# Ledger of designs, part 9: VH-VL binders against PH domain leucine-rich repeat-containing protein phosphatase 2 (PHLPP2)

Target 1, 249 residues: PH domain leucine-rich repeat-containing protein phosphatase 2 (PHLPP2), of Homo sapiens (Human) (q6zvd8r785to1033)
Amino acid sequence: SHGLAEMAGQRNKLCVSALAMDSFAEGVGAVYGMFDGDRNEELPRLLQCTMADVLLEEVQQSTNDTVFMANTFLVSHRKLGMAGQKLGSSALLCYIRPDTADPASSFSLTVANVGTCQAVLCRGGKPVPLSKVFSLEQDPEEAQRVKDQKAIITEDNKVNGVTCCTRMLGCTYLYPWILPKPHISSTPLTIQDELLILGNKALWEHLSYTEAVNAVRHVQDPLAAAKKLCTLAQSYGCQDNVGAMVVYL

## First folded at step 25 (VH-VL)

Design u01 (from q05 with heavy chain L101M)
Fold by ESMFold2, fold request of step 26:
Structure u01 (fold): chain C 249 residues (1-249), chain A 120 residues (1-120), chain B 107 residues (1-107)
Amino acid sequence: as target 1 above (249 residues)
Amino acid sequence: EVQLVESGGGLVQPGRSLRLSCAASGFTFSSYAMHWVRQAPGKGLEWVSVISDNSGHIYYADSVEGRFTISRDNAKNSLYLQMNSLRAEDTAVYYCARDRMEWSYYFDYWGQGTLVTVSS
Amino acid sequence: DIQMTQSPSSLSASVGDRVTITCRASRDINSYLAWYQQKPGKAPKLLIYYASTLQSGVPSRFSGSGSGTDFTLTISSLQPEDVATYYCQQYDSYPYTFGQGTKVEIK
């Protein structure tokens, strides 16, 4: 019901990491993630190596997707320890599991994120965004929150000159301006659900959700599809680290 | 069984200090972030402060920052709140509360509370 | 600050009635909403977390629903021991605020 794809599009000092596990939770579920540290490579690598194990523990403690996804992010945030004191990472996690609550579907998809990595589902040929952009420029409520808490918004549109993100894992020294609580959404999967695209900020700055879906919808090889997305972003002028993952459902 | 018992409340004059304690039992105290939450008489609930399991994350509500200090002694299974420069608006029942998971900020167990009255 | 507005401020109902309490957040709080019960003279007790998940040991007549800004606590069949004030609390972002409370009484 799912396929594998890797992130493509890399420049000097890669600060984007991804994970993909088709055989998770005793082979019943699947996990896909993307992590972007902006200028640091340490936190994305730590999250890549650890978040699946954290999720495995949390799904054994609750059957509610909101609960175990939220707790996965909060536990992972705590486990960053000193490494997450002054460094932070966008985090996007997608979990696919059997859905026992909907007899019309055998699987459900739950997406959780902090920061600016985004997940988009192709459903019946159309993009369905499943994540929230936690940035000063795209979330006015979050921007107002950080201003109300006396953060300085610098001229380059960053919280105290550090990040454009209002939520991340890590950066604990910037609490309460930068928060670790993810946005979480769940949806049952059906045969209309063709593929899932994960991308970092750089990808989505250069491709609309519709463009991304249309570009990869008929590409059979998910690695080729992911490379096509990164190549398109680069052809549109992207010079930052760009990451894309395409998961076939 | 999880139990939290506050003590140290009483009547004090404005400008004075008071120290609250919370004794914990029935769980591994050193594995949990702990909070103080207060309730003015006849009023609703107000979050006051948090301290993480290893004291590495401490934060205060704006209304008490600079005047109150939260601390813990994991060897004694105890949480503390040092309250300086008390004001009439600090009059409340003070509860210690257990965070289910650090950074969650919802509270699965509460103590019985201790009343602090600040009056001249 | 996120304002949490509960409605009604108080209600009276008969044993066995279905009781509904609402809580509205001034901003989107996703599902980061807890419900607490405070019986007269006692400390608050957690009933519901993440908007709809029942805390262990809480009777199944309690349920929660909603996401975003609008949330509901339901007691499917009110019992005498449910006389209490009920509070919602958001924990999406600082400052972590409570609703003003809803007092439930038996008539």
Scores: ipSAE 0.769, ipTM 0.889, lowest interface PAE 1.3, mean pLDDT 89
Fold by ESMFold2, fold request of step 26:
Order: C-alpha cells, then structure tokens, then sequence
Structure u01 (fold): chain C 249 residues (1-249), chain A 120 residues (1-120), chain B 107 residues (1-107)
C-alpha cells in the first residue's frame, strides 16, 4: 500500500505530480513515481499520465532493469515533443518486481531518476538513498561538466538562469547542458526493507533522510505518513510545493 | 535485414566541399535517430553528428560545427552529410550509424563506410 | 570531454585463452558504456551495451562488467574469428567518446 500528499504551500500552482500503481503489468509488479516541474504544471501532468504505459511497453522488450528503465526515460523524453522543448521536469520512477533468480520468494527494486526528486529506502530502520541529486550544488562532477560545455552559471546558481538541475526530462533547447539520461540503481528487497519514501526537492531541503524515516517508520496509515512529512517540511519553513509518497513494503 | 549504404566519398582539396549520402533499408527509417561517426586511417572512432527521427534535434561535434550539416529525407529513407570547408584532419572513413532509440547514442547498426581524403 | 582509456593497446593470445580488456572513464558514466568489435576492413559491430548486456547474435563467450569508471570486456575462450580491434564507448554525455582501441591477435 501507499499514501501520497502534495501541498502547494504559498504558490498559486501545484507543479508536483505523482503516479502509483500497487498492481502493474497484470499484477506482476508495482510502479511509483514523482515529477516536479518547478514552475510548470504541464510536464509533471504529462509524465504522470504517460510514464507507466511507456514502462509497460519497455519491460516487454528487455529483461534487464537498467535497459528498460533507461529506455522508459528516453522514450518519455521524446514523447514530450514540443511541450518539452522549453519546459522541463524532474522525474523519479521506482519499479518493484519479482526477483527472476528466485521469483517465488523475493522482489527487487529499481530506481531511476533525473533532477532532484529522491527515493529513500528504510532498511532495518536506516535510510538508504537510491537516487542521485542532479543539481549544480550537490553534484560537483555534473557542475563541472556543465561549465566545461560553456554554460553560464548565473548568480542564483542556475544553468543559463533557467534551472539548478543538470538532468531533466524536457528542456531540449538546453542540450547538451541538461541531459535526460537517468541514474539507475537496483537492490533486492529483504525482510529488513520496511518502506520507501519518494519526495521532491522541497521535501529534502527541509528534512534529512534520517529524519524522514524516523518520522514515518511507525505510522500505520501511509496517507497519514505522507501528510506528516509534508507538514514537517512546512513547519520547518517550506513555502514551496512539497510532495511526499510513502510506500509500505 | 537492416542495411546502411554510404556513398559520396572521394579525394578533395582542402577548403572544398563533399556531400555524403546513406541509403537505409530493412527497418522503419523514420522512427530512428541517425548518426555519422568517422575513423581516421589507422586511428580510433569519433562521433560526428546526430539527427533525430523528425529532425527536431540536431547536434554536432565541436570539431565540425559550423562546417558540416546533417539532414535526412524520410520519404527516401536517406541520411546526408554536407561537408564544407574541408580540412586535412577531416580525412576519415565516414560511417552512417543507427541509434537504437532516440537519445541513447550507442549504435546497433553501421554501414560499411565511405572514405573521404582531404589532401592537396 | 570524458576520456576513455583502454588497456592494453594490443595483445597476443592463443586459441582458447581467456582475454580481458579494460576501459576506464575519466568521470562516472554509470553503466552507459558500449563495446564494439571491428574486424580488419570492416565496420564496427556492437557487442555489449549498458556495460553488461549482450547484443543479439553475439557469441556467449563475450561478456562485459563494471560500472562507474572501470569496465571490462572478457572473451572466455578466444577463437580465431575474434581477431579484431575492440573499442569501448561512453554515451552518458556529450561528447560521446570512444577508447583508442585494443588490437587482439592470435599467436
């Protein structure tokens, strides 16, 4: 089961969206995603509506999680078309499936992301980050790549004054500075794996991974858990769109 | 069967132009991004340029930007490279290469190549 | 630019030998690495993509491993038809650079 909370804060738009399918691909797996368009509503909604169908097709073309997750991002990037020329979105996708080495008794989790939405696994009561923060501030190699490719880093720490992210779906006019290639990680799930937290940039700017895990670890209702995370971020001063999803494993 | 056949190579003097062509068959050409990749004699491989399936994404290596122009005609299943202001360092075998999926940038099928020699 | 350094530059081995070629990227490229085989006078042929996934029709004696910056192509039992130059290629980000190649010969 899962719970989702999204709060506009002091903004007049909600530019964060999510998808959740506890039963995906004829019940074989589950899909969870979060998208953040910063100041645009359009791309998060397009991705929310389309990425699960893209993943369904790509899973049928390959048995390798890295291959079908990467291809899901690239196909989704292409499908944005004109809408993705000037607009971009962070994207985070989590896929849970039976482990093919022992399908009767275990599952695996594969996480793919561009941008600053993050997934954190609670394993034995401790946070395990499963995604990469693609930002100028938090990824020195990406920041250096963007500088080497002659992008202007403005005083507000944005690529050509547009975004702090070095990877996104969309923003194709900023290629090769902004790339759609996701970071992908996989891990087998064990009895130690209690829950998974998905959150946008605003959530993780205000809560540490440890604090987020501790806040929801013993909450029985996943919707209440997700709301608690967003409320905590707001109590710490968050005025931006904030989204959280809690998935019980 | 996927086939990519390059043509238009030859010997040219520095400063002159050549137009390369690549004829595609055995797949839905209009669904694939296409690339040019070159290999100087006795040397390694260098990516040159990409064009997306609808020509909406075009990009060039720094070494050729401003001098080379990639284009395609989906009705004729053909890819082109217009090479202007040729230099000695452009001497290479030029390969037409298929991107398996737009934006992936690895190449599952290659043509046999066409040799361009730039020399006085 | 991401530099792709292959080692060794050439090798000579007997039929049946296990052959290992390494490729190192100057920056983290996750698993966005391909291996190509180029036989004399021929175009390159894709062997492996996403570091470890074997292309359809490639013999199972070929395998790939690695992530991040260090990658390996292995031929478990060298055959006479494997005489070629082998190239790695990163496709994480522009420019999409190739290694300098490893020439494999039979002795």
Amino acid sequence: as target 1 above (249 residues)
Amino acid sequence: EVQLVESGGGLVQPGRSLRLSCAASGFTFSSYAMHWVRQAPGKGLEWVSVISDNSGHIYYADSVEGRFTISRDNAKNSLYLQMNSLRAEDTAVYYCARDRMEWSYYFDYWGQGTLVTVSS
Amino acid sequence: DIQMTQSPSSLSASVGDRVTITCRASRDINSYLAWYQQKPGKAPKLLIYYASTLQSGVPSRFSGSGSGTDFTLTISSLQPEDVATYYCQQYDSYPYTFGQGTKVEIK
Scores: ipSAE 0.758, ipTM 0.879, lowest interface PAE 1.5, mean pLDDT 91
Fold by OpenDDE, fold request of step 26:
Structure u01 (fold): chain C 249 residues (1-249), chain A 120 residues (1-120), chain B 107 residues (1-107)
Amino acid sequence: as target 1 above (249 residues)
Amino acid sequence: EVQLVESGGGLVQPGRSLRLSCAASGFTFSSYAMHWVRQAPGKGLEWVSVISDNSGHIYYADSVEGRFTISRDNAKNSLYLQMNSLRAEDTAVYYCARDRMEWSYYFDYWGQGTLVTVSS
Amino acid sequence: DIQMTQSPSSLSASVGDRVTITCRASRDINSYLAWYQQKPGKAPKLLIYYASTLQSGVPSRFSGSGSGTDFTLTISSLQPEDVATYYCQQYDSYPYTFGQGTKVEIK
């Protein structure tokens, strides 16, 4: 089961979207995603509507989690078409599927992301980050990469004054500074795993992983949990679009 | 069977031009991004250029930017590389290669290559 | 730029031997790593992609492992037809760079 909360904050529009399918791929798996367009609402909405279908096709072509997840992002990137030339979006995708290879695990979790959306697993009451943030501020290697390629970095730490992210879906006009290459990780799920939290940039700027886990691990209703996270972020001064999804495992 | 066949290589003097061609068969050419990769004699591999399926995405290595032009004709299942202002360091076997998936930039099929020699 | 460093530069082994080639990236490239085989006078052939996935049609004696910065290509039982130069390639980010190659010969 899952709960989703999205709050516009002080903005006049919502540029965060999410997908949640508790039953996926003939009902044997589940897929969860979060998308953040920062200032555009077009790409997040498009990804919300298309990315699960793409994943479904790719998992039918390959059993390798890295392969089908990477391909899912690349195909989704292509499908953005003209809109993806100038607009961009962060994207996070979590896929849970049966794992019969490990006797200690019934399911496996594969996580892929570009941009600033992140997934955190609660294992044994402790947070386990499963994402990598691709931004100039949080990734010195990426900052150096774009500098080496003669990108213009503005005073507000943005590539060509457009985005702080160095990996995104879309923004093809900023190639090769912005790339559609997600960070991909996989982990078997065990009895120690309690829940999964998906959040956008605004959420994680205001809540630590530990604080987020502690806030929701004893909440019975996942929707209440998601709302609690967003409300907590706002109480700490979050004025931007904030999104949170809590998946009970 | 996927097949890529390069042509157009030869011996040229510095400053001259050559046009390479790659004929594709055995797959839906118009659905794939295509690349040029080169290999100097006795040396390693160097990525040169890419063109997406609909030519919407084109990019060049810094070493050839402004001198080379990649293009394609999907109706003819053909990839091209117009090479102008050739230099000695452009001497290499030039391979056309298929991108496994657009934006991935690893190559699942290669042609046998065509040799370009730039010498005075 | 991401530097890809292979080791060894060359090796000679007997038929049936286990052969291991290493590729190190100058920074974390996740699993965006491919291995190619190039026989003398021929074009490169894709062996492994995403670090450990075997390309269709490639013999099962070839395998790839690793993630992050350190990667390995293994030939479990070297065959005469495996005489070639092997290259790793990262496709994490532009520019897309290759290792310098490892020449494999039979004793």
Scores: ipSAE 0.952, ipTM 0.969, lowest interface PAE 0.5, mean pLDDT 96

Design u01 (from q05 with heavy chain L101M)
Fold by OpenDDE, fold request of step 26:
Structure u01 (fold): chain C 249 residues (1-249), chain A 120 residues (1-120), chain B 107 residues (1-107)
Amino acid sequence: as target 1 above (249 residues)
Amino acid sequence: EVQLVESGGGLVQPGRSLRLSCAASGFTFSSYAMHWVRQAPGKGLEWVSVISDNSGHIYYADSVEGRFTISRDNAKNSLYLQMNSLRAEDTAVYYCARDRMEWSYYFDYWGQGTLVTVSS
Amino acid sequence: DIQMTQSPSSLSASVGDRVTITCRASRDINSYLAWYQQKPGKAPKLLIYYASTLQSGVPSRFSGSGSGTDFTLTISSLQPEDVATYYCQQYDSYPYTFGQGTKVEIK
């Protein structure tokens, strides 16, 4: 089960969208996602509508978690480019499926992301980050990478004045500075795993992983949990679009 | 069976031009991004250039930018590399390689290569 | 640029031996690593992609492991036909770089 909350903040634009399918790939798995376009509403919504279909196709072509997840992002990126999409979006996908490799684990979780959306697993009451933040501010290696490639970094810390992200879906014209290659991690799920939190940049800028987990681990309703996270973020001064999804495992 | 066959290599003097070709067969050529990768004698591999399936995206290594031009003819299942202002350091076996998937940049099939020697 | 460093540069082993080649990236490249085999005078051949996925048609004696910065190619039982130079390649980010290669010979 899952709960989703999205709050527009001071901006009258909801630039965060989410994907939630408790039943995926003929009912053998589940897929959850979050997309953040920062200032654009269109691309996150598009990804919300298309990413699961791409994932489904790739899962049918490969049994390897890294392979089908990476391909999902690349194919999506390609499609955006072909369509002439000039916008970019953060993208986070979480795929839960039966674990065929580890008999001790019933399910496995694969997480892939570009941009600034993050997934945090609550394991034994402790947060386990499963994502990487691809921004100039949060990743010095990526910042150096784009500098080495002679990118123009504006005073507001944006690549060519477009985005602070170094990896995202879309903005294909900003190659080789902006890349579509997601960070991918996989972990077997155990009895100690309680829930999964998906959040956008705004959420994680205002809540620590620990605070987020503590806030929701005893909430019975995942929707209430998600709302609580967003409300907390706002109470801490979040003025931007904030999105949270809580998946009970 | 996927096949890539390079041609056009040879001995040239510095400053001259040469055009390489790669003939593809055994797959839908127009659906794949194609690359050139070169290997200097006794040395490792160096990525040179890429062209997307519809030629919408073209990129070059810094070492060849402004001198080399990659192109393709999907109707002829052919990949090309126009090399201008050749330098001694351009001496290498040039391979055409198929990208496994656009934006991946790892190569699942390679040609046998064609030798380009730039010497006075 | 991401530097890919292979070790050893060359090795000689007997038929049937377990052979291990290491590739180290100068920064974290997640699993965006491929291994290639190049026999003398032949085209490179893809062996492994995404660090551990075996390319179709490649013998099962080849395997890849690793993530982040350290990667390994293993030949469980070296065969005469495995005499070649092996290259790792990162495809995490531009420019896409190769290791310097590891020459594998039979004693």
Scores: ipSAE 0.949, ipTM 0.966, lowest interface PAE 0.5, mean pLDDT 96
Fold by ESMFold2, fold request of step 26:
Structure u01 (fold): chain C 249 residues (1-249), chain A 120 residues (1-120), chain B 107 residues (1-107)
Amino acid sequence: as target 1 above (249 residues)
Amino acid sequence: EVQLVESGGGLVQPGRSLRLSCAASGFTFSSYAMHWVRQAPGKGLEWVSVISDNSGHIYYADSVEGRFTISRDNAKNSLYLQMNSLRAEDTAVYYCARDRMEWSYYFDYWGQGTLVTVSS
Amino acid sequence: DIQMTQSPSSLSASVGDRVTITCRASRDINSYLAWYQQKPGKAPKLLIYYASTLQSGVPSRFSGSGSGTDFTLTISSLQPEDVATYYCQQYDSYPYTFGQGTKVEIK
């Protein structure tokens, strides 16, 4: 089961969207995603509506998690078409399926992301980050890459004055500075794995991973858990769009 | 059977121009991004340029930008590379290559190549 | 630019030997690594993509492994037709660079 909370804060638009399918690929798997367009609502909505269908097709073509997750992001990037020329979105996608080594007794979790939405697994009460923050300030190797490629980095630490992100779906006019290739990680799930938290940039700017896990670890209703994360971020001063999803494993 | 056949290579003097062609068959050419990759004699491989399926996205390696122009004609299943202001360091075998899917930048099929020699 | 360093530059082995070629990236490229085989006078041929996935039609004696910065190509039992130069290529980020090659010969 899952719970999702999204709050506009002090903004007049909600540019965060999510997708959740507890029953996916003929009912044997699950997919969860979060998308953040920063100042645009168009691309998160497009990804919310299309990305699960793209994943379904790619899973049919390959059994390798890295292959079908990477291809899902690249196909989704291409399908944005004209809408993705000057607009971009962070994208985070989590796919749970029976483990290929022992499908009858265990599951695996594969996480892929571009941008600043993050997934955190609660394993034995401790946070395990499963995604990468693709931003100038938090990824020195990516920051160096865009500098080496002679990107304009403005005083407010943004690529061409547009975004702090070094990878996104869309924003093709900023290629090769902004790339669509996701970070991908996989882990087998065990009984120690209690829950998964997806959150946008605003959530993680206000809550540490440990704090988020502790806040929801013993909350029985996943919707209440997701709302607790968002209201806690707001109580710490968050005024941006904030989104959280809690998935019980 | 996917086939890519390059042509148009030859010996040219520095500063002159040459146009390469790549004829594609055995797949739906108009659905694939296409690349040029080159290999100097006795050396390794260097990516040169890409063009998307509808020509809406075109990118060049820094070493050739401003001098080379990639283009395609989907009605003729053909890829082209116009090479202007040629230099000795452009001497290489030029391959056309198919991108498995746009934005991936790994190449599942290659042509046999055409040699371009730039010397006075 | 991401530098791709292959080791060894060349090797000579007997038919049936297990052969391992390594490729090191100068920064993290996740699993965005391809291996190509180039026989003398021929175009490169894709062997492996996403570090470990065999291209269709490639013999199962070829395998790939690794992630991050360190990758290997293994030929479990070298055959005479495997004489070639092998290249790795990263496609994580522009510019998309190749290793310098590893020449494999039969003793």
Scores: ipSAE 0.710, ipTM 0.868, lowest interface PAE 1.7, mean pLDDT 91
Fold by OpenDDE, look of step 25:
Structure u01 (fold): chain C 249 residues (1-249), chain A 120 residues (1-120), chain B 107 residues (1-107)
Amino acid sequence: as target 1 above (249 residues)
Amino acid sequence: EVQLVESGGGLVQPGRSLRLSCAASGFTFSSYAMHWVRQAPGKGLEWVSVISDNSGHIYYADSVEGRFTISRDNAKNSLYLQMNSLRAEDTAVYYCARDRMEWSYYFDYWGQGTLVTVSS
Amino acid sequence: DIQMTQSPSSLSASVGDRVTITCRASRDINSYLAWYQQKPGKAPKLLIYYASTLQSGVPSRFSGSGSGTDFTLTISSLQPEDVATYYCQQYDSYPYTFGQGTKVEIK
């Protein structure tokens, strides 16, 4: 089960969208996603509508979690480019499926992300981050990479004044500074795994992983949990679009 | 069966130009990004250039930027590399390679290569 | 640029031996790594992609492992036809770079 909350804050539009399918790939898995277009409403909605279908196709073509997830992002990126999309979006996908490789594990979780959306697993009451943020501010290696590639970095620390993120879906015209290469992680799920939190940039700017887990760990309703996270972020001064999804495992 | 056949290699003097061709068959050429990769004699592999399926994205290694031009003719299932202002360090076997998936940049099929020797 | 360092540069082993080649990336490249086999006078051939996925048609004696910065290509039982130079390649980020190669010979 899952709960989703999205709040526009003081903005008049919502540029965060989410994907939640408790039954995926003929009921053998589940997929959850979050997309943040920052100030773009169209792109996250487009990804919300398309990425699950792409994932489904890729899962049918490969049993390797890294392969089908990576391909999902590349195909999605390509589709955006073909559509003439010049803007970019953060994208986070979490795919849960039966683990056939490890008899001791019932399910596996594969997480892939570009941009600033992140997933955190609550394992034994402790947060386990499953995502990586590729940005000039948070990743010195990425900063160096784009510098080596002669990118123009503005005073506000943006590539060509467009984005601080160096991995995104879209922004094809900013290749090779902006790459559609997601961080991919996979972990077997265990009995100690309680819930999964998906959040956008605004959420994680205001809540630590630990605080987020502690806030929702004892909430019975995942929707209430998601709302609580967003409300908590707002109480800490979040004025931007905030999105949270809580998946009970 | 996927086939890539390079041609156009030869001996040239520094400063001269050469045009390489790659003939593709056995797959939908227009659906794949194509690359040039070169290998100096007795040395490793060096990525040279890429062109997307519709030529919308073209990129070059720094070592060849401004001197080489990649192009394709999807109607002829052909990939090209125009090499200008050739240097001794450009001496290599030049391979055309198919990108497994656009934007991935790993190569699932390679031609047999064509040798370019730049020498005075 | 990301540097890919292979080890060893060359090795000689007997038929049937387990052979291991390592590749180290100068930074974390997640699983964006491919392995190629190049036989003498031939074009490179893709063996493994995304660090551990075997390319179709490649013998099962080949396997890949690793993530992050350290990767390994393993030949479980070296065969005469495996004499070649092997290359790793990262495709995490531009420009995409190869290792210097590992020459594998039979004793």
Scores: ipSAE 0.934, ipTM 0.961, lowest interface PAE 0.5, mean pLDDT 96

